# Designs tried in a protein design chat: VHH binders against Geranylgeranyl transferase type-1 subunit beta (CDC43). Part 9

Target 1, 376 residues: Geranylgeranyl transferase type-1 subunit beta (CDC43), of Saccharomyces cerevisiae (p18898)
Amino acid sequence: MCQATNGPSRVVTKKHRKFFERHLQLLPSSHQGHDVNRMAIIFYSISGLSIFDVNVSAKYGDHLGWMRKHYIKTVLDDTENTVISGFVGSLVMNIPHATTINLPNTLFALLSMIMLRDYEYFETILDKRSLARFVSKCQRPDRGSFVSCLDYKTNCGSSVDSDDLRFCYIAVAILYICGCRSKEDFDEYIDTEKLLGYIMSQQCYNGAFGAHNEPHSGYTSCALSTLALLSSLEKLSDKFKEDTITWLLHRQVSSHGCMKFESELNASYDQSDDGGFQGRENKFADTCYAFWCLNSLHLLTKDWKMLCQTELVTNYLLDRTQKTLTGGFSKNDEEDADLYHSCLGSAALALIEGKFNGELCIPQEIFNDFSKRCCF

## First folded at step 1 (VHH)

Design b09 (framework vhh_8cml_1)
Fold by ESMFold2-Fast, scan of step 1:
Structure b09 (fold): chain B 376 residues (1-376), chain A 124 residues (1-124)
Amino acid sequence: as target 1 above (376 residues)
Amino acid sequence: EVQLVESGGGLVQPGGSLRLSCAASGFTFSSYAMGWFRQAPGQEREFVALISGSGGSTDYSDSAKGRFTISRDNAKNTVYLQMNSLKPEDTGVYFCATKYRDFLSGTPEAYDYWGQGTQVTVSS
């Protein structure tokens, strides 16, 4: 078991809490919004506060009522009168069909409700079967991938939407939250074999997963988290796992190298990036890729903390991208802090401490409580 | 609705310069990263440049580094791409793109909204 190094905390916890709290306080007082990002803002803010040990359910319980209002349940105009449900980013209903429901807003809302411990609503009022049917409608019948929303004309998955590994992850995460665990559970709603076939087809020749045959740590994290939730990581070949671990270790930008021979191949080295992770070859380090790469390594090998330079990535996050005056974390040392990087930088540090569940992107304690309560 | 409208493309000689503009509407512009992508005939769409919402951080493809500069004017809801020392290999349709922040990825290639593009042709 790897232990934290004995030393003074350099984390400005009180400033980080205030940073996340400011974003919740600046949300419109109205429960109606015109900005589709509102659900994402709540998720990143609540997640960040939870990582820094704020009792978010006690402090922000009034946000539960607001989030419940974004839950939409509707009947499709089809031969079966299919009942679907999900969450919208805005309460402005300009479209009479179920087109305002989408996978990202639904996942953000469900994870936020779990972190706020809104279990009474989650277990008794929320119609999990209709949520799962919405996910089912988003699956592409030919390749098994998922799109984010339904087309208003056909009430089927939008033909113009992206259907990459991000939406596969979101779809499976929603079904998992709805109680799916076994292949039989998932098969009730989706074609699990076609989905697995799609994910495996996104493997890159020399390891990792990506779009357009290019390895990417974000897509790799989505693919590995999806496989973990499907209990299917063992379906990856040993060679692909080894190649992917090697590729991920090469993503750490360091003058010292994560392996001896990588230092000779670190063409992307920049002093300001030392210790951080890049998302793909020949790019700069970014706070969020610390999370995506470390989560991927964690899912692939128990030895991940010994294989990468966790002290160097911790120093990158705390000394270069942590903002000691404002709180929060930025993309790099030149940018201002933003919610996305603040949440994922905090999550990366929490993952190193064994306090974060990367598969659902929530604190480990919250995941443990949720796992004991889930009844489908 | 989110709308992105590119302008500033045209025909230039090798070694010439062009400034592309992208006018954005329908979202809180200053809160989101903006990117430029290009697509040459018969090729896949490729990343060119990225700028953060605040304008404090930029990223470039290897072919664009030292020649292209991305900038933004948040008061005008506009992102720009200044292209210098243009080469025939820079010929293509240039697209403006944006992505709302989500918890899965900050990758430039995973953008949610795209403009229709503006043609850049570098020929003698």
Scores: ipSAE 0.000, ipTM 0.221, lowest interface PAE 12.5, mean pLDDT 81

Design b10 (framework vhh_8cml_1)
Fold by ESMFold2-Fast, scan of step 1:
Structure b10 (fold): chain B 376 residues (1-376), chain A 124 residues (1-124)
Amino acid sequence: as target 1 above (376 residues)
Amino acid sequence: EVQLVESGGGLVQPGGSLRLSCAASGFTFSDYAMGWFRQAPGQEREFVALITRSGGSTDYSDSAKGRFTISRDNAKNTVYLQMNSLKPEDTGVYFCAAGKELYFGSTDSEFDYWGQGTQVTVSS
C-alpha cells in the first residue's frame, strides 16, 4: 500500500478489507454451479487481505479443508501407469472434463495454501513428484509450450487447446513451488530447452512478448516471470531487454512523460487515464496493467522505480480506480470494483513499496517464509 | 459442436438503438469471456466490446464507450450488445466471439470461437 512515513495512508484499508472479506463470505452460500471459479476467488481474496495486513492464516484457515478436497491423485491409463496429481475446479460437476486436473486451479490452490500457511499439506499430503508429472504431461512435445489440462483419451495435451505464455508461466510456477530451481531440476520433468525456445520465439520485433507478434504487457509479464523462475533472464539479449523496457515505459499514459494525451497517435487516451498503464498500444489504462507492467520492469532493471512515474501510477490507482465508498479497485474510473482488479491494483501498490513478490504473485513476507521451508 | 449465433441486426436511422444477441452452445459458456467485433465493407475486423466470464468487468473501444453496453446471461448462454445513439459509421457486420481470459477476471482475451455475424445498417 502507499503508506507515508509521516502521516496517515491515502488508502482506505478498512473498506478494502471488508471488500475482500465479503467475497469469502459469499462462497459457503453459493449454489454448486457457482463454485467453478471458487479457487480463483479464494486466491484473489486471500491475497488482497494479506496485502492489507490481515492474518489470513488465523482468520480464514477454515477454507483449507475445501481446497484440500480438490487435490486429486490418479493413475493414468498409459504403458507406465503414471501417477499424477493436481487440483480440480469442482468435485461434483458431471460435465466431460469439468472435474479434470488443470494448471490454473492447481496454481491458485497452491498459492492460497502457501498464503494460509498450510505447511502440513506441503510436508505430508502433497505428492510433489506426481504433481510435477502432471505438469510434464501438459507440455507440447513439438514446441515446448503448455496446455491447461490433459485430453482423457490420449493422456496428453489436446492439440486444439490454447498453449500460450500464460500456461508456460503457470507450469513453471507450479514446478518452482514443488522445489525445482536448477535447469537439472526442471529437466527431470520438462524439456526446458524447448520451453526456452518457445518463449524466445514469442519475442516481438520492437520489444516485449506477445502472441502473433503483437506486443502485450500481460504476456510479457508471464514470459519474464517464467524466465526469472528458470534463472534464464540473462539469455535475453541486451538490445531486447532495452527495447522491452522502453516499450513498457511507453505503456504509462502520462501528460508529464513519454506518452501524451494530445498526441495525434494517442487520440484514444482520456485525461482520466493519466498515470495508469495500458496493456498494449492505443488502448485505455487498466488497473491490472499497472501490476503486469511494473512487475515486468522490476524483473528487467533494478532502476525501474527511477525510470517509470511511480507517483503518477500511485495517484491513478488511489484517486481514479480505488473505490472509497465500497472498497476495492475497478478496471478504470467508470466501472465498479471487482475482485481481479482489486487484487492486482493492491498488488501493484505493494510492489512499489517493495512488499510483493511479482514472480509468484504473493506478498513478499509470505514468499520469504515459504522459501525458508522450500524443498520440504 | 461449437456455435455462436448472432441476432438483432437491422436497419435503423441515425440516433436509433439496436440490441444484438448472441446465443452460444457447444462449450462451457461461463468459462469464456465474450466479445463483440465489427467489420465494415473493405475494412479489417475491429474490436467493439468485451465482458469477462463472470460479468464483473467490461471493456469498450473508443467509438463504443458511452453509447454501447455489453452484458451477459450465463444461465441462458447469451451475450448482448445494447447499441444507443447509432451513427452511420457504426454500419457493418457485427460478430460475437468467445475467448479465454488472460487471467481470471482480465478484460484481455484471445478469441477462439467466432459467430457468422449480423448486419447493422445505420442510414436515413
Scores: ipSAE 0.140, ipTM 0.588, lowest interface PAE 5.0, mean pLDDT 84

Design b11 (framework vhh_8cml_1)
Fold by ESMFold2-Fast, scan of step 1:
Structure b11 (fold): chain B 376 residues (1-376), chain A 122 residues (1-122)
Amino acid sequence: as target 1 above (376 residues)
Amino acid sequence: EVQLVESGGGLVQPGGSLRLSCAASGFTFSSYAMGWFRQAPGQEREFVALISGSGGSTDYSDSAKGRFTISRDNAKNTVYLQMNSLKPEDTGVYFCAADEGFLRYSSEYDYWGQGTQVTVSS
């Protein structure tokens, strides 16, 4: 998409639209109890359609009724009778003392409703405080990180869930959607200082974020997006920012190497991966890491398009992973298109064109309309 | 109810082979990427291998590359990990995991099995 001004688009837009639309059509209500990721399917499909200029609010407003059914508001069996709310991936018959509310389904549902412009729901029906209280309960009090759901016996974050930067991002994104902007807003619901301490503890010695001093672009994108939503990117040292930019630029697989190194120094180089991004060192390029890496670079430097090879990643996406027959994008040139890679590959192209907001993972136009509303 | 059940673990001599299986139920198997993770005694859980929903794409940790092969049978809702040239450092509990996004993070996977023990010793 960020190609020659007078050249024809190589993007098979009509086939991509049909790809995303058929995924919405293949959500059978009769299988609701078996697939807890239905909210993810709706989110990726609506996001992909919105990226390709479909008026999703006009065309798919009927999906709001289905999504609204997944909003659960419940009273916890605790001393304060705490009221929480959120979204479930599958409908649960009103089972006492059980909640399937989780952070990913809640974020996917909220972002989908924003893209569908369900502002009446956000202004009159959504209980922002009970939703924010659910997020609060998911924070680990000792380290400040987040888990995806609550244990029904303890009404605290599930001990079997891993806590990581992905859930930190999801938690903060939900609170941001609920209207949190200042540190004081976030502090009403979470321990923001402990969260920042956790995020900073996940910094790797030579740049980027990851577990056990092992840099990873997905963790890096989650950490940087979280810091951006908390207005806290400036708390990162200049050295760490510079090291992280350098590390991210080295994730682009190229016959020419990164801007700083010759191709013989790129141990990860594979001709079929040329131009794509890897998630970590010595791995193959993957369509989704184009998004995670480019989002991270965008958050760290205004000059990111001058520093990375945007034409090469565009060519990787359009010539290697775009499926011209079926529509959609695959992980790599040997795989079939899938919904996750189709959405994030499309998002990467939209980000290069300045049409995508990586912090909330929605189209920029939608973000701009959302940000003007004070009633969220 | 989503369920992942691992099998095929056991005790083997260094240089030996094992094939792990993970039987999945309660979700649309072909729509999910499948991963194998392991946790050695006193260590953190680490990535071993992953395979896409269709089976057309795979990725491996550096320690597994060239020795382990991940595969799947979507008709049987089963993912496999063929482990060859096993070393004592491969000892640990091996976990099957299913995910629709954020492949390769330990906590990115939506569903986890309970694990199967692999012990490599003479």
Scores: ipSAE 0.000, ipTM 0.140, lowest interface PAE 17.6, mean pLDDT 81

Design b12 (framework vhh_8cml_1)
Fold by ESMFold2-Fast, scan of step 1:
Structure b12 (fold): chain B 376 residues (1-376), chain A 122 residues (1-122)
Amino acid sequence: as target 1 above (376 residues)
Amino acid sequence: EVQLVESGGGLVQPGGSLRLSCAASGRTFSSYAMGWFRQAPGQEREFVALISWSGGSTDYSDSAKGRFTISRDNAKNTVYLQMNSLKPEDTGVYFCAAKDYLLGSPEEYDYWGQGTQVTVSS
């Protein structure tokens, strides 16, 4: 009916592609395997390129070789000789009976392999059961939360390691990628009831999730994504859902809509933040919080686009934090583009367009393809 | 839980250089973005530089661009700030800060060091 037309684009797509491509091209040449965080750089860069419709499997499939080398399968020095596997951030010296496998690098590697369509490796070489056993070992038996890695001597998480909602999300996302869907699937590897109890204990009195009853949009997104992957969002009370939606809508900094009253009282209100989202009350807007808040709203209500000012946040991202000369997105109007904000700002725009799966933090088409291959 | 300890501050003449170090405790250091902030007497704490948890991206305040370089060594659980062409206005207490890579704002850093004094004066 209507013919496609190339009007002026506000999104500098070609420059964003070049921005993400530069990060992949400037990665160290696999010198001694010493790029400790290359997995994260690959994940954010491939994700950004995928959002901008680059065929990453055709262009960047050579990074699969490097990622595959970081897959470690080992036997723990425990009573049962438990076989675990996962991904390391760096290749380390051979340490007998030690593992450097950690949850974040494992998730980033798995998501990158999915985006690069390494399905043959995923289906034939990757030992999903030993991956799930590694996740199992990371769960704290007392409160059901997760730590990122295992202690060398105890083969358990240390009591001083962080075990907050971020690691709950990462653990459940890995298990979901490994094929867990039902409560019975998850219960094979983790104590799902204790995990749910822990997540519910992190609810804040007036809505949202956070540590020590301090609401935070990042923790809220982790908690809601975890519950979504566990098919357990319905376990949240209607009051808590309503309070959380209200809290999230009030994170949008605006002279229009629901934030007008709060911005008029907030001495820290900056006109350059108009339309953006803050992570906590009485803070400045930040590009990444557009993603964390919009993902949270999307998970809580189908009507989220009618409830928040999606046009204002789009204008904030494209007019304030998009860098038209270099490509990429910055934290705010005054700062330079960086990989993290470029990926999450792009993800927020893709989520608004219905093209992004916030639960696994990958493009929707990639999620749909993955789901068809890994359900049966 | 992460604890941060800064070192490398001191007195330097205008045009001189200093390298600040921040040592972190805890096994999750490599999952944290790291930043440097400074505070002059009677002023608010201001942003200086940040480095992503991967080390693949950095950001600087306008006053630091071209003069300061932030870097990290995840094997040593340490972040560095190399400061060149120092000016009297760079004088202040320099703080190391850590934030989760799931958080997006320097103002919302999760962990802070106690600071190290930098004085630029003849």
Scores: ipSAE 0.005, ipTM 0.307, lowest interface PAE 10.8, mean pLDDT 81

Design b13 (framework vhh_8cml_1)
Fold by ESMFold2-Fast, scan of step 1:
Structure b13 (fold): chain B 376 residues (1-376), chain A 122 residues (1-122)
Amino acid sequence: as target 1 above (376 residues)
Amino acid sequence: EVQLVESGGGLVQPGGSLRLSCAASGFTFSSYAMGWFRQAPGQEREFVALISGSGGSTDYSDSAKGRFTISRDNAKNTVYLQMNSLKPEDTGVYFCAARTWEYLSTGDYDYWGQGTQVTVSS
């Protein structure tokens, strides 16, 4: 359905393409000089276009030059004179250390460059070892978790960021892109056992993963994707996997099905949310949680499409949050389309069609091409 | 467009109380968890308290447990920190912060206030 450009498709593919293209055109340097989300905007837009079969490498290769300028390589003031590298969100600040290398911007840039097929840069210019050393420095030595950036005074993880499962995912995804596959590869740069210990400590009693003692489908997706990239999903107990599958299935808002999914058993039920997924118990459905929940289910069981109501979530996305006039997807039926929900709603539909790689959050065809070229 | 504006700080004697408020605008307040952080002179920012978007879940630093209470009023787009039994060690600039789940967000907390000064001295 995500590939349809004409005919009887319920997906307004041409409108979605124009929506993502407009976001790339609305990135004027003079207005958005301080926009820390610029790398995110490029990532979501390029990803959305790729999902709808646009040849982004041919059409948007000019963004590669801009992204390459955000690559910074520096020497830390430590006893070893450690060389690190990564990507910054903005070049418009004139404050020492204010434009520090950041894990989210680094991952957004790397994934965008992969989708744009900047393999020359990956093979000849990008210093993968210095990038991996930056990731290494972001790991907290006591807990094994990660923070987004370094404190310039201590050359260790920033105390302003809390450590959570998002940064664990981002760190491992960057190392995976740099060529890490086996535990031995990861152990060169990070304490993999401490990281696994941290992830396992974020398990909730009744299934799922969370932050601040609260289970959440977004954090669950990050934890499961991290474990998948580490080839460590089998370290989860059968009971926890079963409890997590059950918890995720209960996130789908529905007025029908088995007794557990009926409206009397779902305190958060709203007819406008029917078929959508909530991020946590007793909340409204949101387009992005369709992706986080479906990706989590996909990683836990090969039979996930038989267990969840994929037709209902498809109907929620296409009939409630898809904007047929403007293109794009909104958070819910009351709001306008935005870039984040448009990308993840499209990704959820692509995942159902078997065309999206949830572990790196990129189209499956792009992942396959990248994997064939990653040889060390 | 997004703004977090703290108020309610001031000078108080040890053992006294203060109620901090943070007025939020420019985003869907009930979708964001709200936190309070503090920073003493020459120190790093430290976590104080967190409340979930619905108000159903709260978390506190060890130094705040039993003395501070975080609450929110989603109809007024405001989060509060009730501080009781204040100690000189509680002196610092108190910051309001907002976070929501977003894939690969560029920071832990999406929005920060300007801060409000709390001074506990005799």
Scores: ipSAE 0.018, ipTM 0.360, lowest interface PAE 5.9, mean pLDDT 82

Design b14 (framework vhh_8cml_1)
Fold by ESMFold2-Fast, scan of step 1:
Structure b14 (fold): chain B 376 residues (1-376), chain A 122 residues (1-122)
Amino acid sequence: as target 1 above (376 residues)
Amino acid sequence: EVQLVESGGGLVQPGGSLRLSCAASGFTFSDYAMGWFRQAPGQEREFVALITRSGGSTDYSDSAKGRFTISRDNAKNTVYLQMNSLKPEDTGVYFCAAEYPLFGKSADFDYWGQGTQVTVSS
């Protein structure tokens, strides 16, 4: 397959702004009342615009009204009549007494409100204790992991949902946004020791996190971000940290230096992947894994920029997956730009520049403003 | 209501071929990566194949690579698995699965079908 180059390695900022703006402007026409992904679209679009220095609170404050309508507060039919709250992806409810509240939509809504600076609603109307009680109900009592939503018959986490490290991250991020900082804060709502035990059980022998001793960079980023929010990165052994750093550095596909030899031995090595990061061994590079791997390295060592080839990943993103005509970033050089990869590709570049907070997946300036306003 | 409905399974002789289909409803199909998994009696589910949202990229288990082809038709909300050179070891229930890639790739998928039986026997 012959591919043209994207020309010089430069960020097409105006095209990226237009790409993200199109997604917000077309929401009423492109998505119907049953689209459960609307909250995620708002989050990724606002995050991308904020990364490219758009004043999103001034331009897109109208979306706050729509998001506020998705905040649901309800009483469970349990022995204590527990009051929970959270955000739904759709306003349509088809089952009486069922909760459609879920962890991903709740996190996306809260992060979007923070980026849009809806602090008055966040600090006065939003019931943080009932949000935290919803998160509490999503924790598995046996493993300490989390599921996305509650089963209406049991008022406990749905047994058919995934309960991996992604949902551990979302749960802890929501509690952190609600004001939890110390172990004592988290212990009010969740079994922090069981959660830590679950996370540690997902460590792989030669570094990184994954399922059944199979390391994966996405799970690694979720685990490390969760530990960072719990102020518990120091609970990882020095050996495991060193092994994980080494494993993450080996995820960068490179025709240069010591990594050239490893790349040439890998069956999945492709010249179009040069500089990009893979999620697992012997797989292709993907724009999102640039973010997940760089975030993981950033959390493990202050010297991460000296250890990885930041110029090569920058060139991969700008020359291979950046779309200079339409704006946005694709998964790889063969696909069209999409919102998820556009946001995370932009976030990876912002992380390299010191402008992004990977633990909450928001711009650093927004995190700084939020931290100053949070009462603790 | 989210549904994934598999079809195309059956009994086939070693060296034969089968084409599995999975019809999706109740969610925006084009926003989801689609996968095929299989499970033999008394064993854990194992990964077989993955196709990305647009269909631009695919991934295969070592046992499927070179023999199986995954494809999708976003206009028809359907994912396919073309299986060639079938072996007795390919016998199992084949499951269609959907994943929204919001947090990177996962071995655990968000939605699952009921499965379709594939039996490779002389």
Scores: ipSAE 0.013, ipTM 0.317, lowest interface PAE 8.3, mean pLDDT 81

Design b15 (framework vhh_h_nbbcii10_fgla)
Fold by ESMFold2-Fast, scan of step 1:
Structure b15 (fold): chain B 376 residues (1-376), chain A 126 residues (1-126)
Amino acid sequence: as target 1 above (376 residues)
Amino acid sequence: QVQLVESGGGLVQPGGSLRLSCAASGFTFSSYSSYALGWFRQAPGQGLEAVAAISGSGGSTYYADSVKGRFTISRDNSKNTLYLQMNSLRAEDTAVYYCAARDYLFGSTPEEYDYWGQGTLVTVSS
């Protein structure tokens, strides 16, 4: 049982708070003719602040008004007049034959509102059925996967859109937030069996999940989180779980073997990467992969802290990628801190401390509070 | 089939501007891209270096210190196109510029990108 953050604090909490706060105060201006996705920026910033025990609902509740303006409810053209809803990344004029509602912006908005404790909106204003219909329309009928948005000509998922494990995760997370818990709940809105078949088809022969039989820790985290939200982790074979644990443990860049498993010498080993996690074989360690790999291990085995080198990944994050002068976390020791890696590096440390819910990518206390309100 | 095609390179005087475009096929940007995208460059006799990158959601961007404040990365989801607006060009910006894509997550180094364009030459000289 490793105690990664025990002893004198090496975490520069006050500077991390200031780093995330700057991103909320100095949101990027829209590019000429194109808006930056402010919803993602708000999500990562609010998440980071919440991880560091800032009362975000008290301080940043004003952002709820801005986010609520991005909730769109519309009627689809020539497809049974279906009423759908969701969130857009930027406000657009009423443009015929176009919808900018998409799964990622919808999830970012919902998670941000949960972290800001906007429960009245979720209980009284959010039209969960129309939101679930949008998710339903995003599901591919042939393979059960999801696309991010609808084709404006057909009002169905575009054949050229990506439909990988990321969108499966986002779709299921949205439905979970809307109250789906049992298979019967999910079956009301999506073809759960086809979705499960698609996820299982993305298993790689020697463990992990990925496109084209190429294991990737990000896809693995998405697949496992999706299965966890569907209460379907037990559908994975024992052999596949064991192979996936083994693969994930080999993602830790280390000159040492793990406690429960003899690691082969990592061909990608670099001293600057020692203790960090790589996303796939023969790549460098990256702060975000610490989160994706540790979340995946957490979902697969109760003994995950004993199996991986949690002290080494903590040292990688705090000594290599934590920026003690500016706050935040960089992707590696050569780069400046950025919002994405700052949020996920903080989340990885919180996950090690048992304070983070990796399946929805929010603090555990917030998840517990939301669960009591949504599922009682 | 994933394919990236760069355009917009050429000869420009110091202090000038160029806009590079990268047209993507085999996947869509739509309202959210399934791929993180970046611009990389290789000057004569030098290694490949990161210039700018943008996440799949468009919510996060990266710029190398040498180009920060001069270059702007953007994407047009409706046109399946990535852009690099290059202002205040210097002789040191002379390089072959490559568009690159990676599945799912924002990449840290060139080695983490899976798909590459053929490159477009930018020459900054008098």
Scores: ipSAE 0.000, ipTM 0.137, lowest interface PAE 19.1, mean pLDDT 80

